# VHH binders against Profilin-1 (pfn-1), part 42

Target 1, 132 residues: Profilin-1 (pfn-1), of Caenorhabditis elegans (q9xw16)
Amino acid sequence: MSGWNAYIDTMTAAAPSIKRCAIVGAADGSVWARTEADNVFKASEEELKTFVALFNDVTQVPAKGADIEGVHYVVPRTEESLIFGKKENTGFFAVKTKSAVLIAVYEGPNEVAAQVRKAVESMQTYLNNAGY

## First folded at step 3 (VHH)

Design d33 (framework vhh_6fv0_2)
Fold by ESMFold2-Fast, scan of step 3:
Structure d33 (fold): chain B 132 residues (1-132), chain A 125 residues (1-125)
Amino acid sequence: as target 1 above (132 residues)
Amino acid sequence: QVQLQESGGGLVQPGGSLRLSCAASGFTFSSYDMYWVRQAPEKGLEWVSTISYSGSNTYYKDSVKGRFTVSRDNAKNTLYLQMNSLKPEDAAQYYCAKEDLWYSPDYTGSSMDVRGQGTQVTVSS
């Protein structure tokens, strides 16, 4: 089977402030890989299907926010292939590739957000170049 | 040295209106998206509105959509929030914030200047 967890490991090594992350299918939100055990990414299949559909029209997301792992995040703005959110001391970055959506949840102040965004966007570029 | 200074808050009755202003200095105001956020006394920080750097795109929290209007004057380095039909749940300290101090890819420092000092909005009969 494909070792998609190797890409999860690469992202978490690059940005240790990532608490949980996943790579899911862009069309349906199916989980390809996620963090497990004590750092298990807990989003339901239904929630992920709803979440990936947000990339069909990102301009509507700031008005309503986004839900990940049962947590409602404020989304202050979006970009064509990027949704990011904040709630208190937690946040996330989600990026869309041709076939996948990468979601990384982090904990800490805004200072750590830059590392998480860089790690997620680097992986987005790599996967797009690899045809995913 | 980024500086943001809010004004225009006050006491109004339910259904009243207020116009908030945010005077910005220390950065190229016209190059950045700007936000309004608020915090009620016993609650966390809540996003209210975003306006793009050009003023062409605006976004609102669902509960304020149709009642609040964000705008900006890039020539005056000023951000505005027109608040109509105010409700008791709108009572909060209102702050303006610059996008790159929150989610910039190169922001790696801790700073107390990520938003302004705030302006208080009270809604009571």
Scores: ipSAE 0.012, ipTM 0.262, lowest interface PAE 8.6, mean pLDDT 81

Design d34 (from f31 with K98T W102Y S104Y E105S F107W; framework vhh_6fv0_2)
Fold by ESMFold2-Fast, scan of step 3:
Structure d34 (fold): chain B 132 residues (1-132), chain A 126 residues (1-126)
Amino acid sequence: as target 1 above (132 residues)
Amino acid sequence: QVQLQESGGGLVQPGGSLRLSCAASGFTFSSYDMYWVRQAPEKGLEWVSTISYSGSNTYYKDSVKGRFTVSRDNAKNTLYLQMNSLKPEDAAQYYCATEGDYLYSDWSGTPEFDYRGQGTQVTVSS
């Protein structure tokens, strides 16, 4: 398919440890694509609008943490275009491109986290190069 | 090899104070941001505070703001957490961790941090 769902499929194929993920608009958190059915990414548009606004000043995020799918994550540090969080054996990586924010939720140890981060950052690079 | 050793925990009444210490060795302490995290017996890991490598920037969990103060002495390779106005909800095992060791790098039933600390227990009577 020529829709944004193809990028979701590509990312989950590259990192099977991604449990749920989405691509959302950087300005407003509007959903462009997300995993569906048994792996449905359940964050509301209201929660996503709040989440993407965190990229306006990532330096404040470690003090507050971040909420995704109603789950509060500890955010140990941030980078300019990266917010990541952990709660026990569950975590997420979120990266900002020119026009989008990619969010991937995973479950597993650091080796799994490293694979998920690589997949998300690879897609970030691709989308930035494509003008998104 | 990285070694972190926490101390200063104990039993305190609500409203009391404790000062936790973390003695660091095996790495260049002054080059890394440091973290305090805690775990209550029936709860998951909870981030409490962060201090930048220079000590210039500090961050706190909302529920501890105004009550807890993180600080560090880079000359002594020591991290501190001053805890005032302690509440029953603050009772937990407290751990220090370094950014260079990847907080939450592995999960092994209990949080396994690659910082080799055993933590220090804080108990608040209720």
Scores: ipSAE 0.000, ipTM 0.187, lowest interface PAE 11.9, mean pLDDT 80
Fold by OpenDDE, second read of step 4:
Structure d34 (fold): chain B 132 residues (1-132), chain A 126 residues (1-126)
Amino acid sequence: as target 1 above (132 residues)
Amino acid sequence: QVQLQESGGGLVQPGGSLRLSCAASGFTFSSYDMYWVRQAPEKGLEWVSTISYSGSNTYYKDSVKGRFTVSRDNAKNTLYLQMNSLKPEDAAQYYCATEGDYLYSDWSGTPEFDYRGQGTQVTVSS
């Protein structure tokens, strides 16, 4: 699944505040692609398995929060295929496609959130249209 | 039940100071980032300041930087906003919010509350 790395690069290029990101299987949390080198996405497959399962009922996630890379985030907002987490000057957007979950971890003030969301949702739309 | 109660607003002259307080209850205060937001008449709700759950990080709207200082006392479940050098454009109803009840309605910078207190009125006039 080396081709998935190109989508990682696309998302990180679209939003400079994105520090790490990953594309994982929606069914089991298996890693398809992730940022590496200086910004390695560090979530374990066990953690990701738990994380992707949150999309089975997003309405409960705000009450519990979500963990990514061993960090606990509060979850101010969820939508059918979106989970938004926040912790201080960091956060994440996770969006679900037909077969994948896209996760982008970012750093910055609230103002950068819109750009990060746009980046991951754009990729979400693209992948959905492509059948993924 | 989450409860937020703002206080400390009032009428001041330009250049004056006010200190707002927000009493929080019904949730683990020390676990959440806290926000100040404000709404002037006939204007939309706007973000003013954020303080991290531990108080270690603070963020401000550009127009209030250097004049406003956000702080918190987690032992007292209280959020503060020290407002110095107040300007007429600072006049608004001020609200506090949590990470859980503060979100952007359209992700364009327009915040909304899941929970909203009554707020406290700040008026700046000669």
Scores: ipSAE 0.013, ipTM 0.282, lowest interface PAE 8.6, mean pLDDT 87

Design d35 (from f31 with G100S D101A S104G D106P F107Y S108L G109S T110G P111T E112G; framework vhh_6fv0_2)
Fold by ESMFold2-Fast, scan of step 3:
Structure d35 (fold): chain B 132 residues (1-132), chain A 126 residues (1-126)
Amino acid sequence: as target 1 above (132 residues)
Amino acid sequence: QVQLQESGGGLVQPGGSLRLSCAASGFTFSSYDMYWVRQAPEKGLEWVSTISYSGSNTYYKDSVKGRFTVSRDNAKNTLYLQMNSLKPEDAAQYYCAKESAWLGEPYLSGTGFDYRGQGTQVTVSS
């Protein structure tokens, strides 16, 4: 098992409402680790390459939204290293580090979204401090 | 219940500095993004700054970038706004505001927060 799966486990333990998540390369969208089996993160390599490229200019994202796992999400706004979206009762948070993009898909009300954002931003800080 | 108490406003000359504080209670302060917003005479509410729940991410209105610094002390449940190089255009009632539970709604045009305090007045004049 890759060492990166330990970070997936850490995030899902911190926010059990995360349904699916992945850690991908910021340059190319290559998957370093993701949830598997019944909670498999289903994004294609081409979709992930397109998604990570959104971080090159996040200001363009609210106008067109974002696609993850073939689902189109409304992106109300972005922050320099954060893209988040909503589709009915499902949402996502994606954060960029020096070398990676962390993506977490969740289901639930806004209180759940707050917990997921906290877990993702905590991991972002940890990985940046570790040089990733 | 949620309570926010602003302080630190006052009268300063152009180029002066003030530090605003916001004491928060009635919610888990460390779990919410916080905002500074202001209302100048004859203007609507204007977003000034955001700080993430952890303090790791900060955002500023373009006209205050490089002059204002937002920070927080989660152990003290306190939000701060350090204002340097104050201009007459910065004169306003300043409010701290708690992020609404809905994280998808930005603070644009008075949305994105569910509570604000009574504010603290900042006056910039010679």
Scores: ipSAE 0.000, ipTM 0.140, lowest interface PAE 14.9, mean pLDDT 81
Fold by OpenDDE, second read of step 4:
Structure d35 (fold): chain B 132 residues (1-132), chain A 126 residues (1-126)
Amino acid sequence: as target 1 above (132 residues)
Amino acid sequence: QVQLQESGGGLVQPGGSLRLSCAASGFTFSSYDMYWVRQAPEKGLEWVSTISYSGSNTYYKDSVKGRFTVSRDNAKNTLYLQMNSLKPEDAAQYYCAKESAWLGEPYLSGTGFDYRGQGTQVTVSS
């Protein structure tokens, strides 16, 4: 298991509602690590390339939404380094670090979203401090 | 079921004060951050204030900072909004709203609340 896989485990442990997550390169969407086995993160490299490019201009994302794993999510709003989406009882949080994008897909009511966000933002802070 | 009932609205002159109350039931009040939001005629719903579940943290719209104070009594399942130095632009239907917890930062969500009451009318006129 790579070092990046440990970070996947950390995020998933911090928020049980996370079903799948990935750490990808911010520049090209290349997968550094992702959930595997029964909870495989299934976004294609092409999709991820498109997704990470959303961070180049987050202001336009709410108007068009975002796609993860072939699922279209409504994006209510964005922040400079945060894109989040919602679809029924599912959603995602994506945060950008210096060199990576962390993506967490979760299932559950709105109440669980806060914990998911905290998990990914905590990792975001950690990685940023580590230079990533 | 979740119920929120606002009260305390009324007609006041500019510079006047009102104290709004919100009676909550149907959920564990003390476990949720609470919102005040308002809607003026022909305008959209706008966030006014947020108070954390414990009351330890409060957040305000810039235009009401220093004039409005949000508070809560968890023992009474009641949310309050003290409005001082009221301005004509404060006139609106005021609603109490329950935390959605969508972002973990309630005040950052303009519409991220699951429930709100029927509202109480605040009118500011000389």
Scores: ipSAE 0.009, ipTM 0.277, lowest interface PAE 8.3, mean pLDDT 88

Design n1 (framework vhh_3k1k_2)
Fold by ESMFold2-Fast, scan of step 3:
Structure n1 (fold): chain B 132 residues (1-132), chain A 125 residues (1-125)
Amino acid sequence: as target 1 above (132 residues)
Amino acid sequence: QVQLVESGGALVQPGGSLRLSCAASGFTFSRYAMRWYRQAPGKEREWVAGISRSGGYTSYEDSVKGRFTISRDDARNTVYLQMNSLKPEDTAVYYCAAKLYSGSYHPLTSDYDYWGQGTQVTVSS
């Protein structure tokens, strides 16, 4: 059986500019899969529980920002199922599916950000179509 | 022509080690992400390990994590799977697969550009 690690593999293969990423439960922030070793996604499950709760009302997020891996990101705006942020040359994209939240952290210019966003949104579409 | 040729499969005892190789030809190997899959008797084909185009990212199925290591040698157009601490449940035909990503990024799909023919690994006492 394919485990959730196969999804991490697919995303990082499609967007090699992703520095770290994870798939977590939308209800509780529990980690289903994440990058490991030199690419370890360092967020605690307590931090992730707080983060996934932001999707309950994304319109409030730009006023307070978002914390991932102990880093506070400025969130310039949100879309219904998308939160993204910037901190200097580092950024993230997070998208919500029916039962999961995909988080990808990257470093680099706007071209890198666009590549990461496409990879995360493509995975979001796939998982929603698969009932996740 | 395009080919992926696996080798290194053998009969080994539990606790043993094997290194599988997958030699690629007929395409620009460095542009492809490479993966290993396996199919055990009576089971569906499952993903085992993956390595990105740059080699900077590797990922593993939970049951092999810490025991298997995927690597690539672009100068030799080869991807490897180092298999340590082998268990009877690792018995399967092992396949390598290649996926080209260009442009828009459609990350999760079971449709790969190229597949190998497989190499048999049997772990038995």
Scores: ipSAE 0.000, ipTM 0.216, lowest interface PAE 12.4, mean pLDDT 82

Design n10 (from n1, 13 letters changed; framework vhh_3k1k_2)
Fold by ESMFold2-Fast, scan of step 3:
Structure n10 (fold): chain B 132 residues (1-132), chain A 125 residues (1-125)
Amino acid sequence: as target 1 above (132 residues)
Amino acid sequence: QVQLVESGGALVQPGGSLRLSCAASGFTFSRYAMRWYRQAPGKEREWVAGISRSGGYTSYEDSVKGRFTISRDDARNTVYLQMNSLKPEDTAVYYCAASIGYKTPWLHSGEYDYWGQGTQVTVSS
């Protein structure tokens, strides 16, 4: 493939309410692609390494919460390959594929959240089917 | 009638710059995400850059990051690609594409809602 930025383009086109997003390696949290410029995804490499390790046991995450871009999110519950959180008017959805973790940060109410979740889960399905 | 019309392609020297335009008509431009693709001789069509419906999100293929800038002007129904520090490897026909929904960026034809006819960019001395 000619670069993971094309996947970022696809997700943001599908859900215009995504404020910032990234695709990172599931093993190490290395950034493969992220939104840039005015929508730059600002998480550090160390923060992302910690974040992707949460997928090793998602059942423990609601007790601790999750940190993304230096913001601590309350995680109300998790699903098999999904972590999502809220902090005031912001939120995120993160899904794990075979080799990647997709993270999308949004701002807005629950109807915005539902749109973002749908976009991220659709990309998760596509990448898993493509062997990623 | 729906149309996307690219313009601005030219022959330029390595290190030169060009600004490509894509004028849209026949649909509600502000409802569509806009993308630029390119196709070099003997190669498949490659995604280059994208801009969201709102203009708030932009994305680029790695080889053009820092050199190309995508922007849009909804009042003029136009999307632009500013190309700086051009290289011979950038030689291609550049296509504008519009999509309202979830499309994979590696799909070439028939998967985006609208495509333009293309404009030729040649980088050579």
Scores: ipSAE 0.000, ipTM 0.236, lowest interface PAE 12.0, mean pLDDT 82

Design n100 (from n96 with V98T Y100L W101G G102W S103Y P105S L106P S108I G109S Y110D; framework vhh_3k1k_2)
Fold by ESMFold2-Fast, scan of step 3:
Structure n100 (fold): chain B 132 residues (1-132), chain A 124 residues (1-124)
Amino acid sequence: as target 1 above (132 residues)
Amino acid sequence: QVQLVESGGALVQPGGSLRLSCAASGFTFSTYDMRWYRQAPGKEREWVAGISYTGDITSYEDSVKGRFTISRDDARNTVYLQMNSLKPEDTAVYYCATDLGWYESPTISDFEYWGQGTQVTVSS
């Protein structure tokens, strides 16, 4: 049983519209924790390895977009440790810490997206302060 | 102006039930997720329950699962917390909360809004 599941629970509590979520290793995309069962995060090991490598140069991402769970998202812009994407009424926020990448997939309007971003960035700050 | 107004708190005996209401105004209620929190005497504020803007996703803190139900009525701009099988450890001030903001800002602002709270006391 992964202790990292507690952080998944914290993010979904803060933003109920998070549909699926994962915490993965920043170096290799290995899954440390993810949502399961009816809201299982479905990304493959290969896809996650490719995704976390995007943080090596986030400035290239808006030109190409990003793939999560086999879905191609348009990435309108990036920050140094933040990639976010949109596809119609769905989207994701992904943030990098020292050791991890947090990914949250949601469905909803910009108001919901703002709440999801806050939840993910709050967890990023917490984990960075904890040395992760 | 954004307002959240909780009501429904009361003194109730162990095993009793209460329904809390949170009336929202000043924003487009139907497009926002809503949450309930509580703060017991001498303790930190604790998340209790959440509901997505559509009402399709609900979530609960472990100690209240199966006893509490969160719901919403968008026609009335109200979120509810139905509390059953109340225990003395549920004694707290209950708050509803939402976050308003813009996701594409370079730094998202913390637009955290809370109500004034409603006191629930579970005692004989």
Scores: ipSAE 0.235, ipTM 0.638, lowest interface PAE 4.0, mean pLDDT 87
Fold by OpenDDE, second read of step 4:
Structure n100 (fold): chain B 132 residues (1-132), chain A 124 residues (1-124)
Amino acid sequence: as target 1 above (132 residues)
Amino acid sequence: QVQLVESGGALVQPGGSLRLSCAASGFTFSTYDMRWYRQAPGKEREWVAGISYTGDITSYEDSVKGRFTISRDDARNTVYLQMNSLKPEDTAVYYCATDLGWYESPTISDFEYWGQGTQVTVSS
């Protein structure tokens, strides 16, 4: 268990609707930490490599959506360091730090999304301030 | 920038019909659920109808079921509200909204983007 697992625990505790979560390298999509046990984050290395590359040009992402764990999500819009998507009663938030991408997949009505975003953005801020 | 512009509001007699339009711009329209809300004088804004971004799912407030129909034209970035069998209690300012702010706010009052609304008055 790495120190990064603590950040996974922090995000999942802050937003109970998060079902799976991962912290990956922004450069190559390598997994630094992820939810495990009954809620294993299952994105492949190749998929994550592709996903983190979306941050190179976020403006194009809404047109094509994003894939996580073999699931295709609609991406309504993006921000410089934020990609979010939805599919029915599920969705994801992905935020980019200096060196990492935080991915949270959630399940629930739209109302829960605010908590998920807050959780990942709070962690984003923390990690950025820490130099990560 | 995101913009929603409602139109079509008018004064009509009870039993009349109106078709409201909401022209959207500044976002990927086809990827967002669209909603209509209304606010009557002295009352809080209330949800009226919704349509999924796929257009396959529609939902309505109980008081308007069977009378109102929400639809969308993604090619024109427009959502519509066909209102039939109008009643005096339908009098309100009608607003178009999206799921654009769903990740930030769960409440209708905190939607990030709203139009100015269009006035619908039903009176004999």
Scores: ipSAE 0.022, ipTM 0.390, lowest interface PAE 4.4, mean pLDDT 89

Design n101 (from n96, 14 letters changed; framework vhh_3k1k_2)
Fold by ESMFold2-Fast, scan of step 3:
Structure n101 (fold): chain B 132 residues (1-132), chain A 124 residues (1-124)
Amino acid sequence: as target 1 above (132 residues)
Amino acid sequence: QVQLVESGGALVQPGGSLRLSCAASGFTFSTYDMRWYRQAPGKEREWVAGISYTGDITSYEDSVKGRFTISRDDARNTVYLQMNSLKPEDTAVYYCAAEIYWSDSGPLTEYDYWGQGTQVTVSS
């Protein structure tokens, strides 16, 4: 399973402001790779199964918000393959590819959020081009 | 220095099988994700199958799932595509590609290494 950890390492190197991240299966939320040790991504597989199902109809998400690692985030709006949330100075970006969902949790102001979004969207483009 | 050389393409009857090989040289093969792509006449190049550098993760385009199997042999610096139950719509030039994981530019760039391709024709 460790092959996908190279993508985690690349994403965190591109945006050091990412606190925790994971790559999960789009169909079931199974974890393919995640940050570990001091940066361990703590979401349960049941939570992730619920989360990836949100991509079946992203237009419903802003009314309800989203839960990641037991934290409830306000989702101000969604785009076709992008869900992002905010809670105080913490936030996340999640993007769907053909086979995967990438989730990156960050902490910091809007400048940090912009860098994290670019890193996640760049990886989304790369994985889609690679057929994932 | 870096080379990817595809082989195994042939004319085959519908329902037949072929195994394609891609021999790599000039780089540390075991550190690269490997992919197979194909391009049919009049169409864009499309992704077919992928295998991670560890061999633990494989992925396939929907039209080939269950019929094609990608594998790698790091001792021989080779990636394979086993193609079963071939259909006329599988007719294409098949290309091998290697991703850059840890380049200075990072793996968020385009594929750096491509082979010359091998022709597969499925016809009676």
Scores: ipSAE 0.000, ipTM 0.130, lowest interface PAE 16.9, mean pLDDT 81

Design n102 (from n96, 14 letters changed; framework vhh_3k1k_2)
Fold by ESMFold2-Fast, scan of step 3:
Structure n102 (fold): chain B 132 residues (1-132), chain A 124 residues (1-124)
Amino acid sequence: as target 1 above (132 residues)
Amino acid sequence: QVQLVESGGALVQPGGSLRLSCAASGFTFSTYDMRWYRQAPGKEREWVAGISYTGDITSYEDSVKGRFTISRDDARNTVYLQMNSLKPEDTAVYYCAKDFSYGEWTPLSSMDVWGQGTQVTVSS
């Protein structure tokens, strides 16, 4: 859908180190918008449904980790509306709003991770204030 | 079962060198960022150095940059702090800490476990 793609563009402009990202429905993991072409976010509908369900009880996630795009990430800890993970030189940040889950996959060191987290959390705040 | 054991502290003259070790057990060491802290008598505990779980990213407090080097050996579950050009101001108990974050460096208050520390004294 058109419209939601503008938020994808905003996040990737704010943090150019984001390799791929998506905005999905919090209830079902349905894709509202994602990066496309050479940067296509390659998660299946089944994987996304499983992933967004992790926000129902984030305290259980560190024990098992999380799968995104067929990659298993170690999740060292969670915050109420934030799941993040690492695998080698790649990582992700995922945040939940009232209606959506924003997922950003990046590659690079901890300085890059901090920039990506800031971009994702800024968008989370914006969407929550907009009623999403 | 989670344990951190620091060692290598000693009395050394100004300009000398020491290597501190922190042996970790009871967790999957290779998946965690690690840090070194120190505490001088009558002073607050302060952060000294950090290393990412990959070993590729290191960070240092300004007063130790260029003199100290943090490293890790995941096969031995050990973090090291190589201390060169030691100054009397470096005299402190040095502590190893496990960080839960693969992203941003975590604040001191969010550290999971602390070791018992190892005493470094820089004096003539």
Scores: ipSAE 0.000, ipTM 0.110, lowest interface PAE 15.5, mean pLDDT 80

Design n103 (from n96 with Y100T G102L S103Y E104G P105S L106E T107P S108F G109S Y110E E112D; framework vhh_3k1k_2)
Fold by ESMFold2-Fast, scan of step 3:
Structure n103 (fold): chain B 132 residues (1-132), chain A 124 residues (1-124)
Amino acid sequence: as target 1 above (132 residues)
Amino acid sequence: QVQLVESGGALVQPGGSLRLSCAASGFTFSTYDMRWYRQAPGKEREWVAGISYTGDITSYEDSVKGRFTISRDDARNTVYLQMNSLKPEDTAVYYCAVDTWLYGSEPFSEFDYWGQGTQVTVSS
C-alpha cells in the first residue's frame, strides 16, 4: 500500500472533476488506497468484492447495473477491462489492470467524463507496464 | 460544429479489399470513441465496428470479425475501416459515428453521423 496514494493524487490532478476514487485489489476488492476525509470513498468490503468480480464477465453487467457506495448505477455498455456507469449528473469509470481495479466517481456534465476516462485509462496503462 | 465525412467507397469484386476513411472535425477527436455503421437498401442501419478513444479496444459485429479492422489516426482526426475478403452481403452505404453519450446527460450511447456516407458495392 506504501505510496499508492501518489497514484490517486496523479489521477485527481489530471481530472479535477473526480470527486472520489480508490485503487483496490482485483482478486478480492481490498482497498490499497482511496480518497479520505471530505472525499472519502465509502464502499464496503463486501460491495467491493462483488464489484471486482464483475470483471470476470463484463458482458453481463449492462443487464443488471453496478453498485458503488450503496448507489445503483446504470451501465449502458462495457468494454474489456472497463466498466462505466451513469446516474443523472453522477458517474463512474472503473478499469482493471493485472492486479488492481481503479474506480473513479465524478460529478458534472458528460463533457468532463471524457477527461476522467482518459485519466483512469492512462493510469491503467502505466500500472500494467509497471507490472500491476 | 461536429462534422464527419466518409470516403473510400467503390465497386469491388467478391474477395476484394477496401479501406474507408472518416475525417472528423469540430470536436476533440482524441477523447471520443468512434464507430462504423452500414445500411443496405430497405434494411435497418446496423453497427459494424467500434474503437475506443485510446485505440486499444476494438469491437466488431459477428459477421465481419476477422475480415474488417478498425483503426484511428489522432494526428489526422481520422478513423479507418480496413475491409478484407469482401462479400456481396457487405454491399451498403457506410457511415461513421461519434459516441455522443459523453455530450449528453443520458447514460445510453447515442450516435451522430453526418453526410451521405460512402457507398460500397461488392459484385462481379
Scores: ipSAE 0.000, ipTM 0.144, lowest interface PAE 16.2, mean pLDDT 80

Design n104 (from n96, 14 letters changed; framework vhh_3k1k_2)
Fold by ESMFold2-Fast, scan of step 3:
Structure n104 (fold): chain B 132 residues (1-132), chain A 124 residues (1-124)
Amino acid sequence: as target 1 above (132 residues)
Amino acid sequence: QVQLVESGGALVQPGGSLRLSCAASGFTFSTYDMRWYRQAPGKEREWVAGISYTGDITSYEDSVKGRFTISRDDARNTVYLQMNSLKPEDTAVYYCAAGDFWYSETPLSDYEYWGQGTQVTVSS
């Protein structure tokens, strides 16, 4: 839905280091919005369904890692509503709200990661306050 | 003190047009994205349109695309909703809203700001 595209655009404006991102349904991984064109988020429907199910028990994720866009990420630890991963110079942050999961893929060093995490968590708070 | 004041709501016939305004005060308007929502009697509040703080990004609910246009005037701290080709289904109280956490590098407030609304009625 184009209304959800405004949230994608706000997130990428706040953290320009985000290369690709999406907002998906927490229950089924259905895509509500994603980055387009040169920055298209490429995860399959099957992969997203599997990914959002990880939030049912985040404590198991560090043992196995997580797959996004066909890339396997090492997940060093999780928090209740946060999964993040690293692979070389690439990483992601994913946060769960009441109804959605926000996924942001970035490239860059740890200083860049901190900016991306802040943007994703700020949007998480915003959407939760809006009832999503 | 943060305040959002909507105006411009009226009774209009199907096919008519209205322009809604939302005047903001008490915060740095130019750093917030602004949004319009509506709520029909007995229904939940739904998102209608949004505009980024830069003005570069606008988005609309599918049912209003091509008929409604959101814009902003940062010199006047005002966001607008131009509504054309109005339908009875557009009858609702229209609210503007500003986010607060999204643009803060450190949280300055915990509030999402809402106005009191303006009534739009589309009826013959």
Scores: ipSAE 0.000, ipTM 0.124, lowest interface PAE 14.6, mean pLDDT 80

